# VHH binders against RNA 2',3'-cyclic phosphodiesterase: the designs that were tried, part 3

Target 1, 188 residues: RNA 2',3'-cyclic phosphodiesterase, of Aquifex aeolicus (o66967)
Amino acid sequence: MKVVRAFVGFFTSKSINEVAERIKKEVDLKIMGKWVEPQNVHMTLQFLGDITEAQAIEVIKNLQEISKKNIPFRIKYKGLGVFPDVKRPRVLWIGVSEGANKLTNLAKEVARLNAKKGIIPKNSKNFVPHVTICRIKSYDRKTLNELLRKYRTVEFGEDEVNKIALISSTLTSVGPIYTVVEEFYLGG

## First folded at step 4 (VHH)

Design d40 (from c06 with T53Y; framework vhh_5c3l_4)
Fold by ESMFold2-Fast, scan of step 4:
Structure d40 (fold): chain B 188 residues (1-188), chain A 123 residues (1-123)
Amino acid sequence: as target 1 above (188 residues)
Amino acid sequence: QVQLQESGGGLVQPGGSLRLSCAASGFTFSTYGMSWVRQAPGKGLEVVSDISYSGDSTTYADSVKGRFTISRDNAKNTLYLQMNSLKPEDTAVYYCAKEYLDFSGPDYYFDYRGPGTQVTVSS
């Protein structure tokens, strides 16, 4: 049985795609890790992990249904955060202020319909809308704390959430290659 | 099926040394970066060290730099952590972890980790 590593989400606009590069330059090696390249910047609504072709077909049907029942909406990117927390930071991300509730509702609807088909990710967590910009390998604590304070209320840009996609991940030694399997416009 | 099995932990006095090993199977070990991650009692996960797929590049947490050395043997599918000058604050469960090369997935950096091996530095 052939499987594909996949997630449900969308790629972000140009205004956000360059943020990782700008912050990487600002911290000047004091936060090191794998920084997201502009073409790979995205919002994940549900990480699926390894799924079969049959499961992918069911996800696609669910996304098509969801797209007909949801209309486009605006989101604002605001603030920086870390997962799991500031004492043990592993992932640096950009948050969402305006539109966060609509993103959360959309993600819950995706998860609910996929669960009805027995498609339940192994490592599910409560959904927090975010855009990953760095997987942290090493950091200077003072620099990280100052960065998070500096950007706590800073707006990085806006997006219109007008489509959702099933996206596959091909993992390589130099980074992921993301391929859109199928996408649907909201309201159509 | 990815499998990682740590060994080499134990009880040691401050200033002592231990060498941890991790046996890997179920994936092409030589094509993935590997990490050692630890969790102290009542605390979260800390990445201690990581090593590139070839072994040519390594990084260390500031807390262990100069005392710990990560290495790998791709012919044996084994990852190692040499721990010298051990301190009570090094007391933790130590996990071997396969590098996570994706931004879409779980918020943790590593793809898989083993069951862990306990290191206790008595003082």
Scores: ipSAE 0.089, ipTM 0.553, lowest interface PAE 3.9, mean pLDDT 85

Design d41 (from c06 with T53W; framework vhh_5c3l_4)
Fold by ESMFold2-Fast, scan of step 4:
Structure d41 (fold): chain B 188 residues (1-188), chain A 123 residues (1-123)
Amino acid sequence: as target 1 above (188 residues)
Amino acid sequence: QVQLQESGGGLVQPGGSLRLSCAASGFTFSTYGMSWVRQAPGKGLEVVSDISWSGDSTTYADSVKGRFTISRDNAKNTLYLQMNSLKPEDTAVYYCAKEYLDFSGPDYYFDYRGPGTQVTVSS
């Protein structure tokens, strides 16, 4: 059975797409890992993993239903954080301040409708709104702590969340290629 | 669905060698990047090495660079770690892990890890 790696989400605007590259230059090899290229900066509402074509069709139907029941809203990107925690940082991310509650509610609605169709991702966890900028492999602790402190209250930009998409991920030797399978405008 | 099973751990003296294996099933192994991760007693998880889906790109932690070699056999759905010149500091449980290298995953560094295999380096 043919499967596709997929997630539900949207691509961020050019207002924050260059942040990863800018921070990478600022830390000058003191934080190393896989830094997100500008074309790949996105918000994930639900990671699905490997799904079948039949499951993809059901997700698309659910996203269309959700798009009719939700209207566009504003979000602000603010602060830097790490997952799972500062003692063992693995993921460097940009947080969401204004609009985080609406984004969380949207993500919960996606997960709820998909679960009704038996589409429940393996190793899933509670939703936290964030934009990944680096998967960390090594770091200088002082540099990381200073970076997080410096950017704790910094606003990086803003977006209008006006669409949601089913996006597929294809791995290549030069990194992931994300392809929009289908997208829907909120209020449409 | 996802199953990862490590083997090859054991007790060795400093300067010795071990080869770890990880048998993968329940997913399309050839399309995912893979990692070896370790956890020493009382310490956090450390990524020691990763390898791209094709095997063409590898990275290593500074602590193991030049001593460890990661490889994969996509036809056999198997990941390997060749460990040479072992040191007491390499004592840890070693885990085979699938990484969400495309940044879309649930924000954990690892999508899944196996039950682990114990490596003890002592005289």
Scores: ipSAE 0.015, ipTM 0.348, lowest interface PAE 6.2, mean pLDDT 84

Design d42 (from c06 with T53G D56G; framework vhh_5c3l_4)
Fold by ESMFold2-Fast, scan of step 4:
Structure d42 (fold): chain B 188 residues (1-188), chain A 123 residues (1-123)
Amino acid sequence: as target 1 above (188 residues)
Amino acid sequence: QVQLQESGGGLVQPGGSLRLSCAASGFTFSTYGMSWVRQAPGKGLEVVSDISGSGGSTTYADSVKGRFTISRDNAKNTLYLQMNSLKPEDTAVYYCAKEYLDFSGPDYYFDYRGPGTQVTVSS
């Protein structure tokens, strides 16, 4: 059976898209891994994993319903963090300050409607609004700690969340290729 | 379905050597980077090494650099970890893992990892 690896989310604005590249240059090989290319910077509202064509159709219907029920809102990007924690850093990310609650509510609505259709992803975690900038493979602990402290309260920019999409991910040896399957404007 | 099966673990004395193997199936092995990940008693997961799909690029955790060597045989769909100068602190369950080349989900867990093989370094 044919499946597609997918997530619900949206692509971020130019002000955020180049942050990964700037921080990569700043840390000068003291944090190494897969750094997110500008065109691939995004916010994930729900990671779905491998879904069937029938499941994709149901997700699209749910996103259309959600888009009619929610209006655009502003978010502010602020701070750096790591998942799961600073002692075992695997993912370096940019946080959300203003608008975090609205993103969390939007993500919960997506998960709720998808669950009603039996679409419940494996390895799902509680939603934390974030934009991934690096999947960490090796790091200098002092450099990472200094980086997190330096950027703890730094504002990187802002976005208007005005659309949501079902996005497919094709994994290659050099990184993911993201394709918008369908997208919907909030308030429409 | 993706399957990963580790072997080669066991009990070894400090200063000894072990070679771990991972047999992979259910995906195009040469397309994906692979990792060795370990979990020591009472600790979290640590990525000890990874290797690109072609084998042309490798990385190592500072804790194992100079002692461990990762390699792969794409014709046999097999990943290896040569472990030399083993220390008691290397005691852990070792997992082979298919790399997560996607930024869309939290990377707390590897998409696919095997059941693991126990390495115990003790006198």
Scores: ipSAE 0.014, ipTM 0.323, lowest interface PAE 6.9, mean pLDDT 84

Design d43 (from c06 with S52D S57Y; framework vhh_5c3l_4)
Fold by ESMFold2-Fast, scan of step 4:
Structure d43 (fold): chain B 188 residues (1-188), chain A 123 residues (1-123)
Amino acid sequence: as target 1 above (188 residues)
Amino acid sequence: QVQLQESGGGLVQPGGSLRLSCAASGFTFSTYGMSWVRQAPGKGLEVVSDIDTSGDYTTYADSVKGRFTISRDNAKNTLYLQMNSLKPEDTAVYYCAKEYLDFSGPDYYFDYRGPGTQVTVSS
């Protein structure tokens, strides 16, 4: 079977989709890298990597089951952070304040059901709710530290988490192309 | 056109050493992070090691920590992997990979891999 690069998650609403562009403009080349385009802004609940068609079918069944057992909930986007740390930042992201525990529980349920079907991603890390806005290539340390301090407690927007999807990623030299394979509304 | 060409693989006995090289062309090598990825027979892909643009930040899979060293020479557009204390479980095709900007996970991956070089560790 052909292999598909995939993740479980959802696309964010208009309220947060332009934050990457605004912050890119604010830092004025002092932080350079690949900034997420508005249509590609999303929350990842579980990164799956390369999966087979048979595995994709099992993930879809699990997401359908999860969607029937969970109801929509609110989240608030707040703060900026970096992975792995400020000394060697590779990823700039927006955090979640309100609803973070519910997102973490949802992500754990996705991982648990997928693991029951033998779908266990390699090199999995502890789940941290976040929305990636930049893959950093170069940065001015003072600018980055000031940016993180300035936005530590800033609210960027909110969303209702009302659906979950299996999303495929087609990799190109200029960025990813995300395609919804299947999605399910929570409570439906 | 982006091109990555691995070399340095071969047959080696347990406890031996090999040094892999990857010659890069078709892009500005010094502006991209690079990785070594491997695939053992009948297994999936494993990210072995990553290196940033300057060579100052590196990461290693737990399976190779203390045994492998990744490095780069930006003047030569070349990525290296020094492999020491090789074990049978290190047997795999090793791929050089240009850093991929996948926003779907907390970790980065690759947008291009070379054809690979075979490493076989056996008596």
Scores: ipSAE 0.037, ipTM 0.445, lowest interface PAE 5.0, mean pLDDT 85

Design d45 (from c06 with D50Y; framework vhh_5c3l_4)
Fold by ESMFold2-Fast, scan of step 4:
Structure d45 (fold): chain B 188 residues (1-188), chain A 123 residues (1-123)
Amino acid sequence: as target 1 above (188 residues)
Amino acid sequence: QVQLQESGGGLVQPGGSLRLSCAASGFTFSTYGMSWVRQAPGKGLEVVSYISTSGDSTTYADSVKGRFTISRDNAKNTLYLQMNSLKPEDTAVYYCAKEYLDFSGPDYYFDYRGPGTQVTVSS
């Protein structure tokens, strides 16, 4: 059967979408990798991996239920971080300060309802709200450490979390192509 | 289905050499960057080398720079790692990894699918 690579999440506002390009220019080849294009900047609430069309239908039903029980809320983007840690940095990301607990609760509700339908991603980890800006291939350690210190308390912008979507990902040699399968507005 | 199958590992003495191979199928090999990733006993995954789609650009971890050489043959859908001047600390399972171009998934490592090949350096 046909499978689709998918995640639950939402796309970020235009102001935050330009941060990756600005940081990329600032570090001027001292941090190299795949930098997120503005149209692809997003928040992931749950990565699903490869799911069947039947599983996608169940996820859509769950997101519709969740959207009816949750109202829009505000989040603030603040700070830069890396996964898994500064000794072996693989992913550079923007953090969330205000609204992080509400995002975490939303992500937990998504995971709980999907698990009830047997949709349990392999390699599940504790949810950390973040927006990826670069998948790092090489870096100058001094530059990375200075970047993280410089932006530790910097606010990059804010969003109203007013919708959640099932998004499919088609991987290409130049980057992912994200397609909204279905989306639902919170509170309606 | 993405499939990566590593081979060429084994037991070798310090100062020796090994050549690892990775046979790729289930995707257009020539359009993805590739890497070699290793995991030593009791430690996390370490990316040791990366190669761009055409092979024009390569990077190496400081621990292996000057000793290891990554290469690819797009006509054969095969990735290679030439390992020279091997040290006991190079002992690990070596994995072939396809470049992960999705920003929504697992955040730790390049995507990999092979069972790995064991390299043991001891005298």
Scores: ipSAE 0.112, ipTM 0.578, lowest interface PAE 3.7, mean pLDDT 86

Design d46 (from c06 with T59Y; framework vhh_5c3l_4)
Fold by ESMFold2-Fast, scan of step 4:
Formats: C-alpha cells, sequence, structure tokens
Structure d46 (fold): chain B 188 residues (1-188), chain A 123 residues (1-123)
C-alpha cells in the first residue's frame, strides 16, 4: 500500500545549519560520507519510517494535542558524538546540553501518543537529542578521535524550540528531500 | 523494489566453517554500505560486521573478530561473510542489511534487512 517515509521533528536555525560544512572542510577528506546540507539540518524527535496516510493523519492529531500542552523552550547545541560508537562510527552528530531534558520529555510524549494509536516504529530506541551532520562511509581513526576530543565541550549555537512538525522524506541518489507535511506552534 | 536474499546457513559442528552470501537487487548496490546482523533466540539484534561501499573499510564485533571476514563483489551485487572457528554462541538467524542514508532515520539501524538465514552450531 501507499506509504510515506516520515519523522517528527523540526529544522534548526541558520547558525547551526553551517556546522556540517565547516567541519567537513576542517577534516579535509579524512572523514568521508554524506554531509548534511544546510537546508536539511534538523532535530528528529521520533523517526516513523514508512507510514500510511491514515497513520499520518493520526500523528498530525497527536502533534496538535502536544503543541497545546507544551510551551517554547531554549536549547543549546554542544559537543560532537558518533552512533553507534567509535568502533563502528556511522553517524557524526552535534549534541544538546541545555534543554536536553525538555527535548527528551517532548520526544517521549510524541512516542507515547503515537503508540496509543498503534504507531510504533520497528527500530525504536531510547531518545538521544542530536543533530546529524554526517553519515560516515570512511574515516581516519586518528582524525575522528581528535575531532571528538577537540569538540567535546564546544558550544555551536542555540535555538528556541517553538514548533513541531510531521516531515516527509524522499530519498534520492544525491540525498533526502524533506517536506513539511504539517507543523504546530508550541503554546498554540 | 529492494531485495536482499541470504543463503549458506545450516547446521555445523563447533570449530566448523560456513560462508554466507547475500544477493542484492532493486538498488544500486555499490552506492551503499552493507552489514551482517544476527539475532540469537531471545536476544536483540547484533551487528557482527559491516563493509564500506568500496570494501576498503570493515568493522567486526569483538565476539567475531579474527574468525569472520566480510567481503563484497560489486560487479555481482553480492555480499559475503566467511565464518571460521564457529562456536555454539554464534547460533542465530543472520541477516544481510543495507545501510540507511536518510539523516532522520535510526542512526545505527538498517534501511532494509533480508529474510535471514539460520546458522546453528551444535554437535
Amino acid sequence: as target 1 above (188 residues)
Amino acid sequence: QVQLQESGGGLVQPGGSLRLSCAASGFTFSTYGMSWVRQAPGKGLEVVSDISTSGDSTYYADSVKGRFTISRDNAKNTLYLQMNSLKPEDTAVYYCAKEYLDFSGPDYYFDYRGPGTQVTVSS
């Protein structure tokens, strides 16, 4: 049946959107992969995978309910990490320091309400607030370890989390194309 | 449509060897990193090995390092896992898995897995 690849999240501010490009230049081909383009930098609160139109409608209703119960809050972007770990680094990401608990609570509320409607992603994991900057295909281990150490406590910027969206993802040979299906302002 | 089909599993005695193959179709195989993932009865998924698009970079879980070798043939759209010195603890369903390129998706999980092939190590 007709499905859409989707996630719940929001797009990040201009200040953080250029970090992937800056770090890509710094590592000078010592870390290679698909680097996130500025317009695609985002925070994922819940990855949904392939969902039906009926499931999308239920998610939209849940996000509207959540938006009425949550008020805007500030977050600070700090540090670099990798998933799943440094032995098998597949994703390079920027962490969240201030506001991480509020993001985690918001993500848990999204997952809880979606689960009540039977919308439970197959690859669900404990939420870790992060912004992906590179899907790693090859890397120099020394360069990666030095990069992670250098940026462990570096602050990259801040955002006000003031809306949440259902976003669709269309995968192409050159990367994903993200489209906002519906968005809701917190406190609205 | 994306298809991954594993083969080569079976029953083998401790210390034995098996070679798993995964035939890929429905996508440009050479563009994606690939993994072998296993699930033992009552356990979660474990990534045992992965390989970069060109085959130049590989990873092995500590549990299999030195015993298993991952390789790929991009001309044949095929992924391999050579398993030597097999132990009862290696008993699991083995899945071929395609890496995930979408930045919004599960960071350490796969975009697609095959149906799997059973490996049983017992005397």
Scores: ipSAE 0.033, ipTM 0.403, lowest interface PAE 5.0, mean pLDDT 85

Design e01 (from c09 with Y102W; framework vhh_5c3l_4)
Fold by ESMFold2-Fast, scan of step 4:
Structure e01 (fold): chain B 188 residues (1-188), chain A 122 residues (1-122)
Amino acid sequence: as target 1 above (188 residues)
Amino acid sequence: QVQLQESGGGLVQPGGSLRLSCAASGFTFSDYEMSWVRQAPGKGLEVVSDISSSGGTTTYADSVKGRFTISRDNAKNTLYLQMNSLKPEDTAVYYCARTPFWDSEGYYEDYRGPGTQVTVSS
């Protein structure tokens, strides 16, 4: 079956895009894995997985509707966390403080409209706004715990959320290649 | 309730093969990305392989690429890992994991099976 791997989201600002490289240098091989390259840093509002061309068209229509009903808003990036938890960390991420509720509401609206077209959200009630910086393969537990404590209240920057996009992902041996399928400005 | 149950582990000599299975129940299996993760003695967890909900896309850790194949049968609610050319370094407990996948690049599991032991030794 001809499908595209896709998600709804947006790419983050230049200052935040460099955080992964800075933290990678700071931990000096004590946290190893796939560190996100600056051009690939993004916020995911809904991961769609494999979708058909027909489903992609419906998502695009839904995003256009959502963009007309929502206006731009500010978010602040703050803190580091891990998924699923600190005992078995797989993903290291930057959190959102100011604007987290607005991001959650936007993500819920995306999931709601997509569900109406048979594109089912994954655990929508557990959505946590985050920006992934490392997919962890190995780690020193003490270093990870100290990193999380050190950055718990640190602000990394801010963005205006002014657009949403359908983005396709092609997985390669050297990492994902993202292509913006269609994007819409909020308030437009 | 969600249940994941691995099987197929055991003792094998270097160069040998094993096929792991994971029986899933308590959720719509075809809606979820699934992963195989492993933990070697004294080591942290390693994501070995990942498969999309339809089976249309797969990924592998560099350590196993070309030797392992992940697959799924959505009609049978079963996940598989075919392990060829096994090495002593592959010795680990292998876990089946459900990954609800909120992040396009990341892996976030919410459930994991009890694991099955794979030992590669002469």
Scores: ipSAE 0.018, ipTM 0.303, lowest interface PAE 5.2, mean pLDDT 85

Design e02 (from c09 with F101Y Y108W; framework vhh_5c3l_4)
Fold by ESMFold2-Fast, scan of step 4:
Structure e02 (fold): chain B 188 residues (1-188), chain A 122 residues (1-122)
Amino acid sequence: as target 1 above (188 residues)
Amino acid sequence: QVQLQESGGGLVQPGGSLRLSCAASGFTFSDYEMSWVRQAPGKGLEVVSDISSSGGTTTYADSVKGRFTISRDNAKNTLYLQMNSLKPEDTAVYYCARTPYYDSEGYWEDYRGPGTQVTVSS
């Protein structure tokens, strides 16, 4: 059976897309790992994993329904954080200040409708809006702590969330290739 | 303070079996999904298996399906991995992980233990 590795989300604006490269240069090998390429910077609303073509069709129907009952809204990118925490950092991310609650509600609606069709995430219910910029393999503790303090209240930019998409992820030896399977404009 | 501590690793012959345990403390174990994650020498992390908070749903990586069984005892705050028909390719450090987050590149753990070494060799 053919499957597609997929998630629901959207790609971020160009100003945010280059933050990973700028911070990578700033930390100068003191934080090493897989830094997200500008074309791959995105917001995930729900990771689906491997889904069948039949499941993809149901997700598309759900996204179309969601797009009709939600209108565009603004979000502000602010601050840097890590998952799980500074003691054992594994993911470096950009946070969302303004619009975080609207993103959380949108993600919950996506998950709810997908669950009604038996497409149930195996992952936790704890949605945290974030844009990943580095999957950390090694780090200098002092550099990471200074970076997080420096950027704690820094605003990186803003986006209008005006569409949602089913996006496929093809993993390659040099990184993921993301392809929009289908997208829908909010309010349409 | 969240703590996860693995035990049960060791040296085993190909075709043999091992049972790993993970003792959890510092959080309400029964509220969290849990995973076993491994890292072979020179390779990245692989999510081997995950289990829902109730134990009612389990998943497995294709590399271990039919050979490994994940289970949990919520009364004892303990996660288990029964490993049968072990292969040299299963040689890795095995980590117990708590899995509250997701991302577009797969499953994400927020805490993991120090790991236990499993070596499958003659």
Scores: ipSAE 0.018, ipTM 0.272, lowest interface PAE 5.5, mean pLDDT 84

Design e03 (from c09 with D103E E109F; framework vhh_5c3l_4)
Fold by ESMFold2-Fast, scan of step 4:
Structure e03 (fold): chain B 188 residues (1-188), chain A 122 residues (1-122)
Amino acid sequence: as target 1 above (188 residues)
Amino acid sequence: QVQLQESGGGLVQPGGSLRLSCAASGFTFSDYEMSWVRQAPGKGLEVVSDISSSGGTTTYADSVKGRFTISRDNAKNTLYLQMNSLKPEDTAVYYCARTPFYESEGYYFDYRGPGTQVTVSS
């Protein structure tokens, strides 16, 4: 059986795509890991994991329905955080301030419709709107704590959420390769 | 306690085959994506293959694509790497690694085994 590792989401604006490289330079090897390349910066609405071709078809139908019922909206990127927490930091991310509630409602709608078709991810987590900028391998604790404090209330930019996509993810030795399977414009 | 233990390494002639195994304990193996990572003498770590928690999705580095096959047996908490058509360039310490994924992308590994030496010599 053919399966694909997939998620529902969208790619971010070019201004946000540069943030990872700027912060990488600022921390000067004090935080090391896989820094997200500009072309790979994205927002995930639902991580699906391994899905079959039949499941992908159902997700696509659901995204088309969602796109017809939702109109574009603005979001503002603000602050830095880590997953799962500062004691065990594994992922460094940019948060969402304005528009977070609309983004969360969109993500819940995606999950709800997929669940109606029996598409429920094995290790699903509560939706937290974020843009990953580094997958952390090693870090200097003082540098990380200072970075999080410095950027706690800093605004990084804005996006208009105007489309949603089913995206496949292939992990390689040099990082992930993302392929848009299908995308739909909101209000279309 | 999380434990990963590799086996199956050794000395092999170019063109030969080896099968590596990794026994996992101390966590729910079926919840995690797993990887094989190698380090050749004087070089950095290279992720050679990844496998999803279900075993349905696999990836390979270009250097090993078509020659290596990653698989897993969740009932036995075991990860495998079938290595065919081995080349001198495949000489490395091979590590079994756990790859926890928070959302969307994941990160390469948080735990790895002590490693098993693979030497391909003519």
Scores: ipSAE 0.015, ipTM 0.198, lowest interface PAE 6.7, mean pLDDT 84

Design e05 (from c09 with S104D E109F; framework vhh_5c3l_4)
Fold by ESMFold2-Fast, scan of step 4:
Structure e05 (fold): chain B 188 residues (1-188), chain A 122 residues (1-122)
Amino acid sequence: as target 1 above (188 residues)
Amino acid sequence: QVQLQESGGGLVQPGGSLRLSCAASGFTFSDYEMSWVRQAPGKGLEVVSDISSSGGTTTYADSVKGRFTISRDNAKNTLYLQMNSLKPEDTAVYYCARTPFYDDEGYYFDYRGPGTQVTVSS
């Protein structure tokens, strides 16, 4: 059967789209991996993995319903973190301070409605609002620890969460290509 | 209890080959993306390869592209790493790691095995 690798989320504004490049330059090869290109900076509300066309149609219907029941809200980007932890860092990300609870509630609503249609991603984790800036392949521990300490309380910008989308991800040798399958404005 | 157990490491001369295996138990292996990660003496952890839950998508670090091949057998709950044209720089402890089902840029490990030593020297 025909499948697409997909997630529910939205692309971030110019306020943080350049942060990955800025931090990449700052660490000067001491953290290496796939740094997120400005056009690919995004917030994931639910990773779906490989889904069928029939499942995609159901997700789209759910996102349309969610968009009518939720209004736009503000978030502030603050701090850097890593997954899973500093002992074995794989993902470097920007956190959310203001609006994190509203993002978490939105993500839970997405997951709840998708689950009602039998669309349950395998081994889903508790939602943590974050914007990935680097998928780490190698790192200098001192540099990483100093980076996380330096940016612990730094605000990177803010956004209005005003739309949600089903986004497909196609992996290539130079990184993922994201395509918006369908998007909906909150309060629409 | 989640368990990952690597095997197949050893001493090999430059230009040689090794095949690493990872036996997984305590979870539904076919539900998880898997990775091979390594740690050389005095270095941080490096992800050398990732494979999707179905095996349809693979990635490689630039340092190993064209030389290493990751694969999996979901019927046997086993992950493999075929390592060809080995270099002294490949000397490291190699770990099998479970990555949760996450996006391609935001995955993370929740478990890894105890590791298997690969030494490339004459």
Scores: ipSAE 0.015, ipTM 0.208, lowest interface PAE 7.3, mean pLDDT 84

Design f01 (from b11 with T100D I104L; framework vhh_nb_b201)
Fold by ESMFold2-Fast, scan of step 4:
Structure f01 (fold): chain B 188 residues (1-188), chain A 118 residues (1-118)
Amino acid sequence: as target 1 above (188 residues)
Amino acid sequence: QVQLQESGGGLVQAGGSLRLSCAASGFTFSSYWMGWYRQAPGKEREFVATISRGGSTYYADSVKGRFTISRDNAKNTVYLQMNSLKPEDTAVYYCAAYDDEGWLYDYWGQGTQVTVSS
């Protein structure tokens, strides 16, 4: 059976796409890892993992249904954080302030409809809206802590969430290659 | 379906060694970061070691110099070599697989008990 690694989400606007590059330059090698390229900056609503072509078709149908029932909304990007926590930082991300509840509701609706078709995330952790900017390989603890404090309440930009997509990921030694399988405009 | 199965735990005397294995299936193993975490009674689950897709390794300060993580992509297996074991290393050890959304979409094994007696 042919499978594809996929997630439901959307690519972020041009204004936020350069944040990873700016922060990478600011930390000057004191935080090293896989910094997200501008074209790859995205919001994930549900990570699906490896899915079959049949499952992909069901996700596409669900996204089309969701797009007809939801209208575009605004979000604001604010703050930096790490997953899972500052003691074990693996992912550096930008948070969402305004619109976080609407993103969470959208993600819950995606998960609910996919679950009805047997497409269920293995992990049951709560959804947290975020945009990944670096997968951390090594870090200077003082630099990371100072960075998080400095940017805790900084606004990076805003977006209108006006579409959702099924996106496939091909992982390479130098990073992921993302391909839009299908996308749908909200309110359409 | 992703499955992670740990083995190699047991009882060992302080100063001894154990090698843990984690056999993985249901995903493209070579494309995922693999890690080990542990949980002692009454404590939070804590990070032990991780290995990237390219083989770069990272360790918790408490285990640096004593533990070594490695992977065998041909066997879809990740290992944790534990040397100079201390009573404080007593815990259930968990294997984890994670991707670009690692924290939210971690896959976990059921764990293997390691007990270090003084």
Scores: ipSAE 0.014, ipTM 0.209, lowest interface PAE 7.8, mean pLDDT 84

